# VHH binders against o26223, part 294

Target 1, 191 residues: o26223
Amino acid sequence: MKLLWTSQHIKVTVHIDGKVSKMDVLEAIKTRRSIRKYQDREVPEELIDKILDAAMCGPSAVDERPWHFIVVRNREMLEKIPEVHPYGAMVKDAPVAIIVCCDSSLEKIPGFWVQDCSIASQNILLAAHSLGLGAVWTGVYPLEDRVEGIRRLFSIPEHVIPFSVIPLGYPAENPGTRDLFDPDRIHLEKW
Key: E = the ipSAE of ESMFold2; O = the ipSAE of OpenDDE; V2 = 0.75 times the mean of E and O plus 0.25 times the DockQ between their complexes.

## First folded at step 18 (VHH)

Design YB27 (framework vhh_7nfr_2; at its last look DockQ between E and O 0.80; V2 from the best seeds 0.00; counts 0 for: pae E 7.3 > 2)
Fold by OpenDDE, look of step 18:
Structure YB27 (fold): chain B 191 residues (1-191), chain A 124 residues (1-124)
Amino acid sequence: as target 1 above (191 residues)
Amino acid sequence: QVQLQESGGGLVQPGGSLRLSCAASGFTFWEKWMSWVRQAPGEGREWVSSISYSSDWTEYADSVKGRFTIARDNVKNTLYLLMDSLKSDDTAVYYCAKHKYSAFPETQDEFDYWGQGTQVTVSS
């Protein structure tokens, strides 16, 4: 039985009328990929607003919602980010980046802010994908060199911790979909 | 273990040139900013130059600007300092230093590892 790998070309039917068809949540999760190449096309503010709205809809520990977001569109600043983030080269090619930060003064339980900001970051990625954009999560925290690099570059106050840098844009690559399901990672009742 | 080993120091006449090298090991060299710092006899440590991991960003102390060039080879895990037009005031022990942060240093505490240093003596 020749498993015909039907390359289901997920025709992202970009309807001409600018209405990005609403992607199903599971589809968004399953088909999302890290995108590191972007078109020379600006991202509308409306889309960024939707993405940020999604970023703030995730749960947080005891509803602390410690996240802040820096939206970076300035070309000079985008070009500087790779100098303080060794894996941030793609940021210079993006029309916009979101820096997810934690305000430690909002933290209610120590340490959960990492989870909170992770959820926010993931929601950014999923929302971007559902809207026809590509994005990638570039980790900042917990690496001190990147944390302080980003902090100084953006004059972030000491009580605020940069967590991630997420460049966004219309994708100029299609890495395809991956099947990451691993039944060996599932344990029933016991390990 | 992180190791930084300087070499290339020596005696040179005023107006001469030297190339210092710093061999780095025990960490991912290309991911880190690096600096040269020097200490003259009886003086404190003086920042000389810094370089980003990609080499796109470099800075120099005013005392060496236009004469010294910081460079790096990330394949060889080596930091360099090209010193031209050397002056007597450049006489010092030169240290290679690893940055804690991806930024130009504000204080000496922003270096987490140092080499043993190499002696540079500029004398007629």
Scores: ipSAE 0.839, ipTM 0.924, lowest interface PAE 0.5, mean pLDDT 93
Fold by ESMFold2, look of step 18:
Structure YB27 (fold): chain B 191 residues (1-191), chain A 124 residues (1-124)
Amino acid sequence: as target 1 above (191 residues)
Amino acid sequence: QVQLQESGGGLVQPGGSLRLSCAASGFTFWEKWMSWVRQAPGEGREWVSSISYSSDWTEYADSVKGRFTIARDNVKNTLYLLMDSLKSDDTAVYYCAKHKYSAFPETQDEFDYWGQGTQVTVSS
């Protein structure tokens, strides 16, 4: 796996019929689905670089940017994740997974790292989707047994908190689009 | 209320076999690693074997490798220890233990619940 990366070379050129095309952000948000089945196809390192660059573009409390990412491609390690993460069975079938972590030494405001890492995790899902990949957020924090299981498996130090495990790959399923808008959840001026 | 109840112990000749069972209740059994731990007379508790919730990861103490087999039935919420080629050194009370974490234990205090134990005596 490649623990040292650079974002200065992340450029995307997409051509269809002589035109550059990109997905509208609102369309990406509405059409992203959790994908748990993946093609037997490698994800290029360049796409992972773009996804992690996007992850780090998220806002954070007082710009604390507490996140760290572990990129896992080693087959043996991917196969061990389900043994410490009971809802992570699909990880063994993914070509790659990203572990989102908080380095508590970077916290400037206690406890906001959860929001910060949630934002980074969601950006990973959206960026993967925009690049033709499928992904799913599998929860680690705040479940103590999962946090400790992942920490030990990847030798994560005590001041670093694994937050989520995100397997990703080219999708081998199409669960379709949902309409989840619920006007009853909207309150004007007051509850 | 977490409960672990061992059974299947007894008196056995050297070279004999036993199957221990541990009935589990009060928690989501299939989401937890489980272990067998034993305590010989006058000694501390010592780890014997562990099994992941899916059974795909098992570990054994060197003293029992090749002779003991840990297994689980996640439908019946039952942990098993199949003991073959028993030796006098295997005489102990055998405990079923629930892991605190989904991980191979590094210390004994990582077992948060224990059964009452079942006696295994290998006579000779």
Scores: ipSAE 0.039, ipTM 0.551, lowest interface PAE 7.3, mean pLDDT 88
ESMFold2 (binder alone), look of step 18: mean pLDDT 80; pTM 0.813

Design YB28 (framework vhh_7nfr_2; at its last look DockQ between E and O 0.88; V2 from the best seeds 0.00; counts 0 for: pae E 5.4 > 2)
Fold by ESMFold2, look of step 18:
Structure YB28 (fold): chain B 191 residues (1-191), chain A 124 residues (1-124)
Amino acid sequence: as target 1 above (191 residues)
Amino acid sequence: QVQLQESGGGLVQPGGSLRLSCAASGFTFWEKWMSWVRQAPGEGREWVSSISYNSGWTEYADSVKGRFTIARDNVKNTLYLLMDSLKSDDTAVYYCAKHKYSAFPETQDEFDYWGQGTQVTVSS
């Protein structure tokens, strides 16, 4: 499934059980964990649409918005991703994955697309978490072997760079929250 | 330093079998795709078979399908080619090759390292 935009920019706000998500943004950031085990339960298209809407809300270098997203639900394709991505074994068990890509023809400042696609990827993780889903960012770029493997598997053109693969689903694990605040990483006025 | 060393070649009669091995070192073997490629005397190199890092995806040249089996042992860092029903046109030097990408190769420059080869000769 792909989120489609027309010349009229028709959007649909997704409601779960008739309710909008109520998770506070700081809570979402603090409690999000990488989830690698998923229930055997489909993720509705409506939730994927909300997640991709959130992904596209991120800032980008000079508003270049270089991102594109491939939504993968086909079992055979999900099972092939681990064959080209050695650290993506959990993808075969996910009901859906999102591939975050950069269209280099949209770049306005060379090289900043990495930051742009990182922002979009993190927004996917946070939005999924706020909707009761679990996800994990598996890295593709800058590892050339994985970039080419994913590009060829999904027929991605040469000017488009696969950046990350994000499997997601209803979580089947709860790793708990972490306290990662480290005051020694904070420098006032200078290093 | 990447090293690939083939072994197990030899002289065999038509219809016979051989098992080739390729010992790998100097890289993280289990996260790389590997292939067998062969070269008959005076001929260009011919791709034979490829295997993904976890063995879940294998492909074979039409000329060897059903007769050859590619396999790997990620604990011993070894690639194998099990050759059955050998024919005279299988006579070649067989090379193991490390993929540059996690994909089936489109050209030979997509193999970044090669072994020294092992000779397979099928004759009566």
Scores: ipSAE 0.236, ipTM 0.660, lowest interface PAE 5.4, mean pLDDT 89
Fold by OpenDDE, look of step 18:
Structure YB28 (fold): chain B 191 residues (1-191), chain A 124 residues (1-124)
Amino acid sequence: as target 1 above (191 residues)
Amino acid sequence: QVQLQESGGGLVQPGGSLRLSCAASGFTFWEKWMSWVRQAPGEGREWVSSISYNSGWTEYADSVKGRFTIARDNVKNTLYLLMDSLKSDDTAVYYCAKHKYSAFPETQDEFDYWGQGTQVTVSS
């Protein structure tokens, strides 16, 4: 196992064969950060496939699995996303973005699709991080201005709801880790 | 309370120039797309121009392309319309409009707030 240090002093653990080492699930969860700066480096399709596989492994209400994913690599489209998402500026700097959508025709119980797509989005973030990539969740739903902006930009049909835009790439920043544990948020047996 | 207040209208000769301003308040201006819409006497409202919140994306009606420039100052919460080479057909009340969506408008219902308008008259 070889430790690589980027010019940004980002520690990346790789195997000798050049593959990023795996991290356990708790490590991935605990150390994940939103990454908004990316290297000028392409993300292999293999990694995207793994990320999307992970995205589809989460639970959904009554197993409805309403999620769809738009993988965006086109530079022109990536550059347009910030024009329809006011907090999506970093997307133009990413080599790829995943747009998580809900197909409402697949919904079995009203309203749970938000949870389903949230789980999928979080799995994307965790998977990306575990694979040595950085990503950030930019919320689209439920803000109507963003939903319709993304919808029209990508010609998404009316029954499909864009939920999140997740740019990802090799990280060009290291924000460090945070301890977010708060025992005051834990209630035993009753409030 | 959302407020849009247009100014800068007036009487000009054909070929003249005007700069319209729209002062915005009551919402986060830089997060919203903005448009200019005009209404000539006896006619319906006509879309003129739209601008994204960061000014990176603009569009114009064919009737004003090459003559009008939409701009914004997000620090001043102000939308602008620079009008050059004005024609008699440009005579209208010009309205500043806030978008519901981060997209170019397809219908008038896609604006959730309007200013009171400013009169532009182009006449020899």
Scores: ipSAE 0.841, ipTM 0.925, lowest interface PAE 0.5, mean pLDDT 92
ESMFold2 (binder alone), look of step 18: mean pLDDT 80; pTM 0.819

Design YB29 (framework vhh_7nfr_2; at its last look DockQ between E and O 0.76; V2 from the best seeds 0.00; counts 0 for: pae E 3.7 > 2)
Fold by OpenDDE, look of step 18:
Structure YB29 (fold): chain B 191 residues (1-191), chain A 124 residues (1-124)
Amino acid sequence: as target 1 above (191 residues)
Amino acid sequence: QVQLQESGGGLVQPGGSLRLSCAASGFTFWEKWMSWVRQAPGEGREWVSSISWNSGWTEYADSVKGRFTIARDNVKNTLYLLMDSLKSDDTAVYYCAKHKYSAFPETQDEFDYWGQGTQVTVSS
């Protein structure tokens, strides 16, 4: 039985009317990939708003919602981010980046903000993908050199912690889909 | 263990040139900002130059601007300082320093590791 690798070309049917067909949640999760190459095309503000709305819809510890978002479109600033983030080279090629931050003054229980901002970051990735954009999560926290680098670059106050930098754009690559399901990671009732 | 070892210092005449090297080990060198700092006899430490991880950002003290060039080889884990048009006032021990942060240093406390230094003497 020749396992025909049907390269399911995810036909992103870009409907002519600019309405990106709503992607199913599971499809979005399963087909999302890190995108590090972008088209020379601007991302409409409307899409960023939708992405940010999604970012704020995730749960947070005791509903603390400690997240803040810096939307960066300035070309000079985008070009500077790679200088303070060794793995952020792709940011200079993106039309926009979102910096996810935590306002520590909003934290109610210590330490959960990492989870909260992670959820927000993941929602950004999923929302972007569902809207036909590509994105990648570049980690800032907990590496002090990156945290302080981003902090100084964007004049972020001391009580606010930069967490992640997420460049976004229309994808100029298609890395394909992966099957990451591993039944060996599933334990029933006991380890 | 983090190690920084400077070399290339020596005696040179005014107007001469030197190339300092700093061999780095014990950390991921290419991910870190690096600096040169010098200390003249009887004086405090003076920041000389800094360079970003990919060399895209460089900065120099006014006293050395236009004469010194900071560079790095991330494959060799080596930091360099090219010193041209040397002056007597450039006489100092030159230290290689690792940054804590991905930013130009504001204080000496922003360096977490230092080399032992190499002596540069500019004299006729």
Scores: ipSAE 0.760, ipTM 0.894, lowest interface PAE 0.6, mean pLDDT 92
Fold by ESMFold2, look of step 18:
Structure YB29 (fold): chain B 191 residues (1-191), chain A 124 residues (1-124)
Amino acid sequence: as target 1 above (191 residues)
Amino acid sequence: QVQLQESGGGLVQPGGSLRLSCAASGFTFWEKWMSWVRQAPGEGREWVSSISWNSGWTEYADSVKGRFTIARDNVKNTLYLLMDSLKSDDTAVYYCAKHKYSAFPETQDEFDYWGQGTQVTVSS
């Protein structure tokens, strides 16, 4: 897809339901909120495809791209996720969830897969938001009990590590925006 | 310091009932899967039943299915086993066990903490 821009500014062009959507990148970042309540409304496959495309656009350590994604729509499986994942209670209410995984056989730099999968997970959240969806990142790794629970539930092989579970759907809540800027967290030149 | 303390065992006649309790402390009980495991005289440990952290998923050994019910109270941090229609083959020490993983166990090594057990004896 071609980017359309002016000489002094750039805007991210996003497609929603066959139409170009215009949301500034900084606006998307500042307005995205964790959404844990969803409408009883199907999320089209096309939107999931766009979200996963965005997930894979993230940088990774030495371009290792260690991520894999499991898309879960089956109601029975969505209901079982909370049984092995206490932080994922809202997953049973979502029309779809994405499990972000690391394939350790793709690792080129030991241990950086956590950063890689975190970047992919955040891109999922931002892309979902830009498409009119709500999502929340629920952490699985590094909690060994939940990692193994999710692995067994989805028959994930030993060398693949489930990192996060991200339920998503059209939002049924609007928590508003937050002002989180804290200048005391900024240090110039040194601590 | 994880502590698991079973109670409620005793002598019962065939066809009778017992309710076992396991008081748990020293860990976040409501986040953990729990099991009952038993050991008959001169035998190895036999898995009896498991329950997920919120009780939404329970499983039973074939030998007890339909007769035993596993339950938990996450407010009181207590695991239960309701045993009905007891048989002589149910005679064993019953252990409360904490799972290492949020999954049904594949080996006994996946129980990282055990209680001291409570004796159940089914005899005429």
Scores: ipSAE 0.362, ipTM 0.748, lowest interface PAE 3.7, mean pLDDT 90
ESMFold2 (binder alone), look of step 18: mean pLDDT 80; pTM 0.812

Design YB3 (framework vhh_7nfr_2; at its last look DockQ between E and O 0.87; V2 from the best seeds 0.00; counts 0 for: pae E 4.5 > 2)
Fold by OpenDDE, look of step 18:
Structure YB3 (fold): chain B 191 residues (1-191), chain A 124 residues (1-124)
Amino acid sequence: as target 1 above (191 residues)
Amino acid sequence: QVQLQESGGGLVQPGGSLRLSCAASGFTFWEKWMSWVRQAPGEGREWVSGISWSGGWTDYADSVKGRFTIARDNVKNTLYLLMDSLKSDDTAVYYCAKHKYSALPETQDEFDYWGQGTQVTVSS
């Protein structure tokens, strides 16, 4: 699978109610929801490439970029993921999943890889949403049972740590938007 | 405190059947893989069967494949082993074991908790 990395300015056209609208970054952030139901529709490779491009655009500690991505489309493997992830039931219903991993050999400062992979995972979610897809972050790390489950399932080497599993697809639900702003969590100059 | 308590063992004739139960407590049972492991007299521990949290993934040792069935009730926090067509070489103490990982075990160290075991004796 040759990922065509076209550096083209991703004009994210989201089809909402049959209308193509451009989604800006704030809109993407504010309107993104976890989507766990998907249409019986394939996700084009072009969209996955754009999502992965976005995933690699986040900052990392000292620019270590420790992330790797496993793109899973095989139906059998998608159906097995829930067996090693008790909160990953929706993965079996998705046309594709991305497993975000850390290559520990690329880590320059211990421990920051969690932040790096988190940023990558979040960018995947935002990019997916901007492209009219739904996704959800299913946590793997730091739970050892899930980490080892995913590792063995995908024959991931010991120096590579599975971090998250993110199923993607065209959404078959609309959970609506929510306002999560809490002024009580904002402190000015001091606690 | 994690507790695993086996029951259902006993004396049976060759060709007979038994159902073992393992009552689990002290952890979120439905999230964990479980296995049965047995130990015959004078022998080491032998993995018998394993099951995923949902029951959608099961596996068996070659020695029991086609005769034993592993199952679970996540509402009752109970693991089961249905043993059919029992043979004399099935005689062992059977242990319920909790997995560390969401995978079939490769070694005995991949179990973090064990029951006390229940004796199964197959004899004419």
Scores: ipSAE 0.874, ipTM 0.939, lowest interface PAE 0.5, mean pLDDT 93
Fold by ESMFold2, look of step 18:
Structure YB3 (fold): chain B 191 residues (1-191), chain A 124 residues (1-124)
Amino acid sequence: as target 1 above (191 residues)
Amino acid sequence: QVQLQESGGGLVQPGGSLRLSCAASGFTFWEKWMSWVRQAPGEGREWVSGISWSGGWTDYADSVKGRFTIARDNVKNTLYLLMDSLKSDDTAVYYCAKHKYSALPETQDEFDYWGQGTQVTVSS
């Protein structure tokens, strides 16, 4: 039996006056700051998905896309990262971290994976910022001691190179914006 | 110039205790993992214990768990091994070793600097 509905089904999405606010890309680039203090608030998986989608939108050498991402939420693992990466102390306080890796078997042009993974890492930072999160890039590559430490901690195979560890969460600090434009760094036609 | 100098070895009776020290210089000690490795007469080297740069992660060979304690003083740049309940099988030269990596070692080649060693002899 099929019932005929004579009343309207109302699915209400409440929009407060104006459009859904989205951050302009230039604004995101200019206002993003490294955030090392995080609220004790969970980051929803949906936001991590959006961030990783953005990471994979970056260009890569001949479209090789050599990147892989490890999402770390386990408290014990997050607390161990600073022990293999002494300058990553803030990771223990983050609700989640993303490890950006290169699978060297995916390289089509040797050696460009560093640029590829740097692009993916920066996209993570910008996407996190646009979603109201704070993040910071903690360097792993090219520091051999940290590369091997992270590889062993997360059982990463030898042909995969951990590049960066990016803790993220809702920010618990506000460093403010900076004016970093320096015209003296701009050279026309030659150095 | 990396230098590691062990001290504190000696002759002790079974059940006794010793504290080994390793004075470190020529590198940023507080950034590095460190280990103790021992070599018994006529045997290969055996990893004894390792410690992370902060001391927050320690691990021990099964043969010494519960009896030995690794510690470090990052102000004095000194690594320690506190050995309790010593057995004759603990007789060895004990070496202080600097890790190449921020990880527990899988092979001897993962130590880039070694001390000269200090003799521990456990006998009645």
Scores: ipSAE 0.288, ipTM 0.697, lowest interface PAE 4.5, mean pLDDT 89
ESMFold2 (binder alone), look of step 18: mean pLDDT 80; pTM 0.814

Design YB30 (framework vhh_7nfr_2; at its last look DockQ between E and O 0.81; V2 from the best seeds 0.00; counts 0 for: pae E 3.2 > 2)
Fold by OpenDDE, look of step 18:
Structure YB30 (fold): chain B 191 residues (1-191), chain A 124 residues (1-124)
Amino acid sequence: as target 1 above (191 residues)
Amino acid sequence: QVQLQESGGGLVQPGGSLRLSCAASGFTFYEKWMSWVRQAPGEGREWVSSISWSGGWTEYADSVKGRFTIARDNVKNTLYLLMDSLKSDDTAVYYCARHKYSAFPETQDEFDYWGQGTQVTVSS
């Protein structure tokens, strides 16, 4: 039985009335794409709050929850981020960006903060998508030039490590969905 | 291998102009901040100017502000320093330097690669 993966055009019915259609978690995961073009439209604070709430709901090593978030809406700062991040050009076009950071003083087991902040970052992406926003993960850590660039730009203390910059906005592009399933990457019981 | 090669130095009269170039190779040039640093005889190294990877952000030492212009061509992998209204005090070896960080330098240790330098002499 050839499972005809009917490319169900998930009609993201953006209901005009601001009611974000509920997207199930699998749909969010499967249909999420990196969005680098944004509408000239502000993102409501309510949506940012929901996104940040989601960001903090992920697991962390021994529940260390080392993450901090800088929400950036200032136009000048958004325009400066690309100057310290050569692959962050789209940030200048976004109405808002979230910088995910790790407070090393909260780390209980060395090294797991990368996983923790990754989970938080991914949750931001999924939450944004589920809310009808587009976002993209721009990596900061572990590249020292970017880490220090963002650190200085935002006066981040030494014990706090910037991890990712995630611009968000209403999408002005639709890259479509991708099927990334690869059965060759699945091993049963042994390699 | 990372290479930086300065050129364009020479002898010029006070009030004159020079254009320095730094040819970069061995790395992704457009990903790195770059600076000019100079060293006068008997003096330490002095920061002159820095430029972001895109060229959208520049800074200058007070001593050269309004007279010097830093620029870059990321297609040509070249850093430039346009020097106008040159003074005797501008006499130095000028080095191009690559930044470790995407930020303006705070110390000399924040440069990981240097060119060999080009001599600029301002004399009547």
Scores: ipSAE 0.699, ipTM 0.863, lowest interface PAE 0.7, mean pLDDT 92
Fold by ESMFold2, look of step 18:
Structure YB30 (fold): chain B 191 residues (1-191), chain A 124 residues (1-124)
Amino acid sequence: as target 1 above (191 residues)
Amino acid sequence: QVQLQESGGGLVQPGGSLRLSCAASGFTFYEKWMSWVRQAPGEGREWVSSISWSGGWTEYADSVKGRFTIARDNVKNTLYLLMDSLKSDDTAVYYCARHKYSAFPETQDEFDYWGQGTQVTVSS
């Protein structure tokens, strides 16, 4: 993995076909959209490795790093996810999905794992976007039926909590950029 | 609140057919896995079949596989059990049951709501 750092901006350089590509971090955040339609094109393992590296760079409560990731490429398993996760229909059409999990035995402060895994999940979305992929976060936790459904489908131990399922692939749609800035949400000094 | 109401039971001769229905209300039916469970006279409850929320994944007890078909209509909020080639040992009260989890059940404690049951009697 090759990383380039500057005093003013942090950029990740990825060698694709011998070419350097990069995206400014503010651009990535502002242009990322949930992508639910994917090309029939494999995602190289190299890109998944980079995405998971990025996921693990997130801060966590007292550096507890409670996350684990399951990479799912098997077609049969991807097709079964929507049957245990009714709002995960697009997963059957994705070439790969990442399941973000919490290992509760790694918790140092109870309950903060939700924030930790949320950060890892968002980093997956941003990293995928910067690499030319599209992704969407589908929620599992805190819905008990989805949590247990995913746990049993993937043989996840009782002390490990599936948090999110993130299908990803090369996008087959372009929903465009949104301008969501709302000054009324900003409060100075007090509510 | 949650209501499950079975219908369609009755007296049938061996080799006959029945269709059981379960009308569901008080919850979002298409988000829940559903099952049929039966109880023969003097016996414990026996899992018969389960169906995922979409109907895309079904499983059957070995005793009924090939003879029974579970189905659902998510527009009408109704669960069905199509019973063919009925045998005398299929005689039981048949219950509609809602899953706690989106998974095939490992124990009967994984059903959080039950119907009142409908009697199926196979006798020649």
Scores: ipSAE 0.382, ipTM 0.739, lowest interface PAE 3.2, mean pLDDT 90
ESMFold2 (binder alone), look of step 18: mean pLDDT 84; pTM 0.850

